# Miniprotein binders against p81326, part 185

Target 1, 226 residues: p81326
Amino acid sequence: MLHFGGFIMEINHISKILEKEREEYIRNKVEEYLKQGFSKDDAVNKANQSWRTYIGHRIQDVIYNLLKKFLKDSGLKVTTDKALNNRNLPEELDKVKRLIAINYGEYLFLPDADVIVYKVENNDIKIIAIISVKNSFRERRFETTYWKLKLKESPVTSHIKVFLATPDKDNEISYKCPNGKPKKMRIILEYELDGIYFLKEDFEETEKAKHFGKIVEDIIEISKKL
Key: E = the ipSAE of ESMFold2; O = the ipSAE of OpenDDE; V2 = 0.75 times the mean of E and O plus 0.25 times the DockQ between their complexes.

## First folded at step 18 (miniprotein)

Design K22 (at its last look DockQ between E and O 0.60; V2 from the best seeds 0.00; counts 0 for: pae E 4.8 > 1.5, SAP 70.218 > 70)
Fold by ESMFold2, look of step 18:
Structure K22 (fold): chain B 226 residues (1-226), chain A 83 residues (1-83)
Amino acid sequence: as target 1 above (226 residues)
Amino acid sequence: SEEKKKILELLWKAFFLLWEALYLAEKGDYEEAIKKLEEAVKLLEEALKIAKELGNEDLIKLVERLLKRVKYLIEEIKKKLEE
């Protein structure tokens, strides 16, 4: 499918395609932050972070809607950590929330999961996978691996697959040994996570690092084993 | 800037439809994939109209290139459907 692959590469680089609009966005946000009293350097940093957040949310929305649509015929349901933080949760979502929570003694916290896949059998809920959507790796680089390790510590959550989905716009984790030198972030993420799914074509594919289009089939196959 | 915001929303909607269509085509659901791609073409044609009204030549070229690729993909999927 070379024709499909070429087009998938373009959609995986949405920020690149819209780069001209980025400059105007940044200018407007810098002006807004300066009016709030931030220094010039802080305003620039906040504006760039705001752009990354905006693009990240758009990518997350696409991923959520695609997974929800394509997993429903396999009896799999999809929610988000944002939905789980709403007040007055329906019983089903309250159970999902409780099933992914991590115990810190007197405190109970949700992992930072953007998208959660689960199934319901006889009102019993099984969490299949969580997907962390990362637009960039400038901040909180290994947060997803931390949550995988915490989920592994309990027998009730150790089965949950933890995936990373990313366009990896800046090629921070696309290759294991670019120019012959190991890329620590890629090596650690691939080792610790259950999978990395790239929203682009140009990356080093392995058993754990795949094109995002394979995630639906992988999730369905995992769900059959549970 | 309202026109630029409208182009961005049209492009995101078209990308969602394209992603859906590519997945459907990979699974062999060619007729539904074509339907989604034809919907994406309409959104991209609207985005092109706005880009021309703005006189933004680089944006016009980008949208035209996307349109050509989507229309090419429609024809490739139609070939598979006819097999």
Scores: ipSAE 0.120, ipTM 0.560, lowest interface PAE 4.8, mean pLDDT 81
Fold by OpenDDE base, look of step 18:
Structure K22 (fold): chain B 226 residues (1-226), chain A 83 residues (1-83)
Amino acid sequence: as target 1 above (226 residues)
Amino acid sequence: SEEKKKILELLWKAFFLLWEALYLAEKGDYEEAIKKLEEAVKLLEEALKIAKELGNEDLIKLVERLLKRVKYLIEEIKKKLEE
């Protein structure tokens, strides 16, 4: 996204809105949990967890909608793991589901795939990329990495690019070595994944770590090589 | 309140349009970017109206700042369009 000197201001405005939304959301949830008989401390903890889930979904929705819109012009399609969880799937989505499945011997399981990008050519489906969206890394810090490694183990899925998109609000992975101290999580994620895309301006940019605004172009480029 | 929920909804929609516009501008699609921002202005103006009706000074100030910023972006993109 345009490094307009103003982009920082837009992010600040978003942050302010989100903070206000959070405060109200938390208050309402705390009251709800108190009415259910939870202690104050438990109510607060549960409310905060609920908020993390809520805001995560909102960010995922935004990313999904952006990708869906801008990739459509290139003939690429977008779906979600949620859409694939239906028992009755259209043929196209059923194929998508099968093409991202990971083999565990007697069982097939799907990777965590918040957004799935694919193309249809000559009635064949090619999976291009999986985008994992993380608002924070408090839980399951390397889950996306696990799925990437599992996808690499099969010739059916080894070509699938795995990207991480995050605002990284807590600066957990924005820099590799802040103050001379290596951030293990940043280094590992950048090494193992095909790319990290930040929904923020203040981060250490590298070949694999880019602003989210670059993800569309990168996906389109990848799609041309498949 | 329902009104506050509506304000937040409008703000999220406006942000989405803003992000679209910024992306479009990066690609050189300045005209379309401006259209998106103008649409965002409309949403923010509606949000401002509701905020004023609620008498919520914090929301009023927030939306006003956003409006100012979006309008500024429109002008900046217009300048680029003329180059």
Scores: ipSAE 0.244, ipTM 0.653, lowest interface PAE 2.3, mean pLDDT 87
ESMFold2 (binder alone), look of step 18: mean pLDDT 87; pTM 0.847

Design K23 (at its last look DockQ between E and O 0.67; V2 from the best seeds 0.00; counts 0 for: SAP 81.993 > 70)
Fold by OpenDDE base, look of step 18:
Structure K23 (fold): chain B 226 residues (1-226), chain A 104 residues (1-104)
Amino acid sequence: as target 1 above (226 residues)
Amino acid sequence: SEEERKIYELLWKAFFLLWEALYLLEEAEELAKKGDYEEAIKKLEEAVELLKEAVKLLEEALKIAKELGNEELIKLVERLLERVKYLLKEVKKLIEEIKKKLEE
């Protein structure tokens, strides 16, 4: 049986290419910001932030497209929070938007929902899962947890599963207790979220922490119970 | 440069296909473990097609990189291309092996 341990090897190559892209991207952006009159330090900081945004969107797009493709045969649909930010939404997406909205009294706001998985049955929409995609956890470490907790507060949204997908390149949450020291972020995220899916193989697997390859099956299974 | 941007665009497209292929390979492995070799072969064949497409994109990227004379990028793309080609070969081999087992 070919153990396709191949995903790790290919990810490593991707990582190298991405690092090269990053270097070039940062260089170009720094030059751009310098021309705009920013200091060198500010230019570097802005460039790094820009890169984080850039790469985040790219990874999100990949995950979105993967889920869209692999969930299609199961009759599940996929959208994004970005798609929901339109004033003129199709009826279906308008319903999706309303079904993930969080109540803040006079206001309804959407959670950060990089990917939204839902099904349509008899013209009724059921939200199945929200997937947050994070490349790094340097900022907004518990934002996904916040949204999970908020969704849990309403009977309308309490059933919605919230997953985190990440390559976790810097091993911020890949292990619970590396060297005997608890990683607070991993422990909290795993506890509060419905699952963490790693786009890598070098992580501590648990009931909730799985390889990204399992996410499709898990979502399909959840969808059958709703 | 515009050419560099094009290279990275191609690489991202190739990455997407590669990730899809790898996902299918994982599914195929699980199916094979369960004894569902027919379905495993289908997944592997789909993966082969994706990998072939990825090879084409990477070859195009490599061509542009060579035209630009970016040695570092050339090396990176070449390495990835070699790995993808190797993976493609192994997947094809696996398909043939499974098919032989089914005929027995």
Scores: ipSAE 0.456, ipTM 0.765, lowest interface PAE 1.2, mean pLDDT 89
Fold by ESMFold2, look of step 18:
Structure K23 (fold): chain B 226 residues (1-226), chain A 104 residues (1-104)
Amino acid sequence: as target 1 above (226 residues)
Amino acid sequence: SEEERKIYELLWKAFFLLWEALYLLEEAEELAKKGDYEEAIKKLEEAVELLKEAVKLLEEALKIAKELGNEELIKLVERLLERVKYLLKEVKKLIEEIKKKLEE
């Protein structure tokens, strides 16, 4: 029998390289902000915020490109929130944008969805899933659950699956009951969302909490039912 | 510096190829469990090509890091490169094992 367990690459070594990138990135940004006349404290705060934006976009781009590549043969298309916020949208993307919008009375807003998966059948567009990419849960811990709950409020959007993708480097949601105590954030996220997909190897796997490599199969299976 | 940015551009491209390869390895495992050995080999061979390209990118990133004298990054990239080369060797061995089983 084949045994692929020995082929799982040690992903935590990549995280060590990313910590080195963070260190060098922040140092360079602090120097840049100091030359612009900011105080040391302001320069550090701005550099940290710049890093969070940078690393978030890097991870989002990886997820976008992986899904785009591996969903293509199943007739599924992928876009991003950034693409949908452009003022000169192609007609197809304008329809995608309208199909995920949330009604707030006089106002119509998009959920904060980093990556969107949809299909086109007979010129009809079906939204399959949105994926939120989260690098840290220290701030805005439950933003993704808020958007899931809002999408559930309308029959037009209630079918849309809402997934969370995360490296969760600091183990903020990796386990349900670390040291025997329930981890509120993990339990609530898993309960409310349709899935949590980890970009690492060490986490507690459940029916909804899986390795990121499973997301393609899951999306394809969902799309067959729509 | 511009050279530091170039190193990390190469590393991120390599990370993407590694993640692609890992997905293909998992897909090959599922195919092999279903008895689809020929398709499993196809996926493994694709993963081999991605891993080979990742090695080339890591080697270029390492070359630049050495020119800069960035000792910590040199050590980290060398370790990752060793792991990727080990994985590449193991995937090639696995392809041969599956081919042998297919002959039975």
Scores: ipSAE 0.668, ipTM 0.862, lowest interface PAE 1.1, mean pLDDT 86
ESMFold2 (binder alone), look of step 18: mean pLDDT 87; pTM 0.870

Design K24 (at its last look DockQ between E and O 0.45; V2 from the best seeds 0.00; counts 0 for: pae E 3.6 > 1.5, SAP 79.99 > 70)
Fold by ESMFold2, look of step 18:
Structure K24 (fold): chain B 226 residues (1-226), chain A 104 residues (1-104)
Amino acid sequence: as target 1 above (226 residues)
Amino acid sequence: SEEEKKIEELLRKALELLWEAFFLLWEALYLAEKGDYEEAIKKLEEAVELLKEAVKLLEEALKIAKELGNEELIKKVEELLELVKRLLKRVKYLIEEIKKKLEE
């Protein structure tokens, strides 16, 4: 295979520089909202939320497009939580939505699943995996593990693999013991989830923590067992 | 001043182009790793165009900063411009390396 060692290191360095520039942009955006009459708290919240939504949306789009492209030849289909929240769903997607919904008594809720992989056999739909795309773990660090545990509670959803895909630009979960101390977040996420796929090269690789380049092969292998 | 606000807007636009180029680079490396060299080259060429536009914006920002004599802005713009130019060279190098693999 073509290898990109020096360039991959440069890309990681660049992402840190872009994050510093993001912080400056956020500061300036807060000032703009203050001039519009928002309170300090509201201005800070709006500036931070807008930026995080932007990054998450772009990464999710790339992941969706790559999975759709490389899983097609294996008979696997890919959809998103945005597509499932459309008010006029085709029958196939309505079935996908019902198959991942979690029962809370009188209420049914979708897990926070960014990308969903499924297959259709004999007019039957099998959900293979959901992939949660996370840019930051500061606010909702264990949400993905909650949804994995809920899916595991029912025999109709217990087979569904739950993966996390992340650039982890701030190295929040890249290593188990980055300074000789256990990183609780990495350890719990790796323990509870079926896999963590990093969108970078600088991380501690394990049986469950892998480069994103492995995700297609892993999904195809899983689908053959269902 | 109005000129300082213009520099800030040019920097913001350049930052957005850099983020988009970053996502294109990441996607291209994945495609190349999977052997889809033609699509990888396409994504890298898209990144080249974005980076060239970013250079134009930063060069405009640098011109204005020098006319103002604002050393803080000059330093910030020069550092970002150097980064973008270096990245542009690296992307062009990657395109040539992937083209070699395609011809094998």
Scores: ipSAE 0.319, ipTM 0.663, lowest interface PAE 3.6, mean pLDDT 83
Fold by OpenDDE base, look of step 18:
Structure K24 (fold): chain B 226 residues (1-226), chain A 104 residues (1-104)
Amino acid sequence: as target 1 above (226 residues)
Amino acid sequence: SEEEKKIEELLRKALELLWEAFFLLWEALYLAEKGDYEEAIKKLEEAVELLKEAVKLLEEALKIAKELGNEELIKKVEELLELVKRLLKRVKYLIEEIKKKLEE
């Protein structure tokens, strides 16, 4: 167990290093947007948004690749919502897309699904889990919760587990009651979601709030029950 | 300036290496959790090589920054270089710890 702390510490250190580049990134993007004719305020806002997108995608890619690699031996497959946003999909992915769709009467929409885990058995597709990846919770804080609740409303999708994976760099949801004050977001997310997986060491562990290293095992276990 | 652009490019490349190292560390962690320490060590050794390369890039960037006399850039690159060197040292230490455990 002692070695895990060391690993996590190094991972956290890299994350901190990568985040330190934010200031430079923002400055450069602001300059770029100013040259494009945006106002100073707009340029700053766009730069910040660009940073969030950049860092989010990078973390998402890492998580996706990890899950894809470590779930492969268990016969589980992984895709993304982006991969499903094509007009011409292979039959398998087309089925996946349909099996995660949420009914809004005349319309079907997909939930935000950064990572989708599924299995194929006897030519039937079973959706196992959706993983939402978030670096920060400043925007759309309960969006993942919304999708979880919507998925529960249909017998077609009610079995799908929804997990949140995050480094939570700003410690927005790492603790339930820091200094005796309840963190509303942590409490709600933990209550509504099937699990929260932290890509960090410093968090309050619970039955649903775990280190990211446990997500593979949990998904495999869930897959065996479907 | 061309020199400033070169510094930026070096920093960008260094960051890419850090992202790759980040991935390798997570792989190593997972492997270690499964008890596959030998494979974990291999991943960590790969990370060491990436970090060494990042150090070289940052050292080059620092050299250019010093030649330009840009104190702000010098400070920034030095800080990043220090962090990466520290990380490299820690990863090497982690490898040694795992090796010791395998010998027990």
Scores: ipSAE 0.359, ipTM 0.695, lowest interface PAE 1.8, mean pLDDT 88
ESMFold2 (binder alone), look of step 18: mean pLDDT 88; pTM 0.874

Design K25 (at its last look DockQ between E and O 0.69; V2 from the best seeds 0.00; counts 0 for: SAP 84.117 > 70)
Fold by ESMFold2, look of step 18:
Structure K25 (fold): chain B 226 residues (1-226), chain A 104 residues (1-104)
Amino acid sequence: as target 1 above (226 residues)
Amino acid sequence: SEEEKKIRELLRKAYELLWEAFFLLWEALYLAEKGDYEEAIKKLEEAVELLKEAVKLLEEALKIAKELGNEELIKKVEELLELVKRLLKRVKYLIEEIKKKLEE
């Protein structure tokens, strides 16, 4: 899908436009934080954090809307962590929430599941996959693997596929052994997760590390087994 | 200044249009890969219109930046405008490539 040769150039060009957006966004935010009385260092740190949140939500919205649109004719439904955190949940979404919750004794927590794919058959809900959207790997880089391992511990959640979707603009996980040295982050993520889907063309493709466009067919194929 | 505030609002609006266009591009390429060429072309033509509107907003921002005489801002808006115009040209090229596949 993203494998279309001409599109490789559009993706790279989009990345250049996004770099211009980042520069403008950060400049505006630094100015705002300085006016609030933060030091220069604090303002810069807060601005960068704000950008990571902004761009992450933008990418998540794209992924959600693409999956929702292209999975509907296969009987698959899509929701988000934001929708599941609403206080007045419809019964269907309340069931989805309960089916992915992890039990820690007196507490129940949701895994890091930005986008959730499920199906409904005769009022029975089956969770197919969760997709974690990561824009950078500077912080919380193994949170997704932790949640995959926790989901594997229970027979009621062990079937759930856990995917990572990322533009990985800074090549933090794009290659397994750059310059002959193993990249620990890429190797562990690929080993533990069910798939990594790149929103770019320049990465080392493997059976688990794929172009994002393949995610729709992969999810449909998985859903037929369940 | 009030003029700098206007430029920032024009840039903000342009980026909103660009994100809408990016989504349409992703849709179109998925459709084209599946062989749904007519729908892919439709989505790309929608993206073209959004990109044209973004160009108009950026040209307006550039005009204001030139009236201010702010050389750094002029350069930044010109660089973004050039990138958006290149993307627009590339999208139009992609439409023609998909039309050729439709004829096959």
Scores: ipSAE 0.747, ipTM 0.909, lowest interface PAE 0.8, mean pLDDT 87
Fold by OpenDDE base, look of step 18:
Structure K25 (fold): chain B 226 residues (1-226), chain A 104 residues (1-104)
Amino acid sequence: as target 1 above (226 residues)
Amino acid sequence: SEEEKKIRELLRKAYELLWEAFFLLWEALYLAEKGDYEEAIKKLEEAVELLKEAVKLLEEALKIAKELGNEELIKKVEELLELVKRLLKRVKYLIEEIKKKLEE
């Protein structure tokens, strides 16, 4: 398909542009932190951390907005864990919050849920899917898996699909066995999660590992079975 | 300097436009995956406009950088400008390719 080739090229080019943004961003932040009295090493470290946060939010926002837009016509709604961190929630969101909560005995906690997809039928809320968005897997490799397993433990939440969406810039999970060596992270994530969706073209496609373009269709299909 | 601040602001604005363009590109990709090529083309055309705007901002930044004689800034802006121009060209080419397929 000719369109895929073109888009692949664009994605690669975008990565180069984003690298330039990173360089500029880091420079500016380093200068800022130096002015605040931090050492050079501390300033660099803080700047890098700030960038990770920044780029993570940007990607998350893109995914959120894409899902929100494309799921709207199907009557599906989207929210975020951040939106749920409010004391004064509308009734609908309050219900969403309660329906994704994980029981830890005396406490209920929310899973990391960058995007939450749900439907409203006859004033009842049905949670369809949680999408975790990750740009890199350096620090929290199996966090999404943890939440999937926790959600599976309750009959209230066991039906909720958990997906991972990632550009996987560093090719950490794009391939299962590159050069004949199994990538533990890819294998485990694919096994434990309901799906992995790549915002890139260069990856090993499987039944569970798909291009991001498939996520909307998959969610809609799941929603029809709930 | 005030001029350096202006360059930084122009760069910031350019990156914002680029992020918007990236969104449109991903949207177009999704639409193309679904076979909605006409709508994909529309999104790509919107992205082209944003990229053109970004080019203008970067060209302005480059002009200021040259006036200041700041070689480092000149180089950075030039490199980014080149990347954006190449992206713009590629997106335009992609539009043409999709259009050709629709005529087939």
Scores: ipSAE 0.538, ipTM 0.799, lowest interface PAE 1.2, mean pLDDT 90
ESMFold2 (binder alone), look of step 18: mean pLDDT 88; pTM 0.873

Design K26 (at its last look DockQ between E and O 0.73; V2 from the best seeds 0.00; counts 0 for: pae O 2.2 > 1.5, SAP 84.494 > 70)
Fold by ESMFold2, look of step 18:
Structure K26 (fold): chain B 226 residues (1-226), chain A 104 residues (1-104)
Amino acid sequence: as target 1 above (226 residues)
Amino acid sequence: SEEEKKIEELLRKALELLWEAFFLLWEALYLAEKGDYEEAIKKLEEAVELLKEAVKLLEEALKIAKELGNEELIKKVEELLELVKDLLKRVKYLIEEIKKKLEE
């Protein structure tokens, strides 16, 4: 459809604006860290880390709000790991938190679950999916895979779908065999996860690697089988 | 300086409007993919209004940067302003294309 080709162009144009935001953000942060007494190298590293946190938070907010809006008519609810870490946790969310927590003996930890989709039926809470949002794979490249494997270890959590959502600006996982060479990160992530959803148009689409716009339909379909 | 602080405040506010517009654009994309063209147009029109406001803030920031004579700051604001104006034009074009689909 030629119509959607024009819309795709608008999505790619957003990335140009985001690059200008990144440049200004890093410049300001480097100045801030230098004034705090950090070396130039440390200030640059800290500024880049700060940007990755900032842009990741922005993307997570978009994903959360889109899912919340478009899943509500299907009886599905959406929350975040931030909401689950609040001191005064409502009973419903306390149950959600307990249903995704991983037991490490004396300690109980939440997986990397930026956005959580669940439903309430017959006074029972069923976790449908968790979505991890990654802007970059330069560090902690397989963290989402680790959490999927941990969730599979228990019958209480083994049904939970684990999705990765990413703009993948640097094309770190966009293609399986760039330049004819297998990309280990893409291949392993696609194999182990239940889905990868790209917030861009230029990537190799497969049964598990899809445009982000497909995530709503996929989640609804999964929820009907549970 | 006071003027530089004002420019930074205007840029930050414009970027917040841009992020709100980005959300509306992504929302409209989903609605259009689902075939809900009327609601997609509504969201795009809301994004147009936010982009217009961001343009106004950036034009104010550019005016101040020119009064300062700061060539690097002028260029930075001009580049961002050009990108936002181009996005605004593209979104308006997209609205008209979707309206044509409603008549088919």
Scores: ipSAE 0.554, ipTM 0.800, lowest interface PAE 1.8, mean pLDDT 85
Fold by OpenDDE base, look of step 18:
Structure K26 (fold): chain B 226 residues (1-226), chain A 104 residues (1-104)
Amino acid sequence: as target 1 above (226 residues)
Amino acid sequence: SEEEKKIEELLRKALELLWEAFFLLWEALYLAEKGDYEEAIKKLEEAVELLKEAVKLLEEALKIAKELGNEELIKKVEELLELVKDLLKRVKYLIEEIKKKLEE
């Protein structure tokens, strides 16, 4: 595999651009929140949260579009939890929604599912995989793991693969034991999830931790066994 | 002011182009990892065009900012412009490197 060191540099450079955008975004949002009567500390916190939401959606959209594009030829379909958050769903999406729902007794809730991959065979829906997209792991570090464990508890959902996709720009989970020190988050995520896919080249590859370029093939293979 | 609004609009458009370019770069990376180097090059070339357009927009914004004498805006646009130009250079270099490998 031609490791294109050049691609790594480009991604890193984009991250710098995004960081500059962040600085401006944060300044503007802080000013906005100050005008709304929030304290300086609250304004900063809210601005940072707003940025995380914004950038998260942008990255999610990119990954969604990539998966949608590259899975299309295999006959697999892709949707999102956002698309499922509608009262009037087409029958197909309504079935998808029901097939990923987690039972909490009196209530059914959906897992966080940034991307949902499924197939339609003989009018039956089979959920193949859920992909969680994370840009950073500052908050809710194990939320994806929680959902994976919850999905395992039901025979209806236990077969659903849960993957994490991330550029991991801050190298939070790129390595298991950098300098001999275990990275708890990487170890736990890799153990509990079905796979971690990196949108970068500089990471420790394992059976479960792969480059994002492998996710399409892996999903297709899983779909054939379902 | 109207000029400030124009600068903001130019910056917004430039950022949108950058996001589109970012998508293409990731797509190219994916394709390259699969060994589809020719298609990866096509995506990179598309990204180059978007980045060139972004540079033009930012240069226009910079011009207006300088005319206004707004030092803060000048600095902001200059910094972004430098980053985008650098990215453009790197993408072009990457294309050439991949092409060289394909000729071998």
Scores: ipSAE 0.296, ipTM 0.673, lowest interface PAE 2.2, mean pLDDT 88
ESMFold2 (binder alone), look of step 18: mean pLDDT 88; pTM 0.871

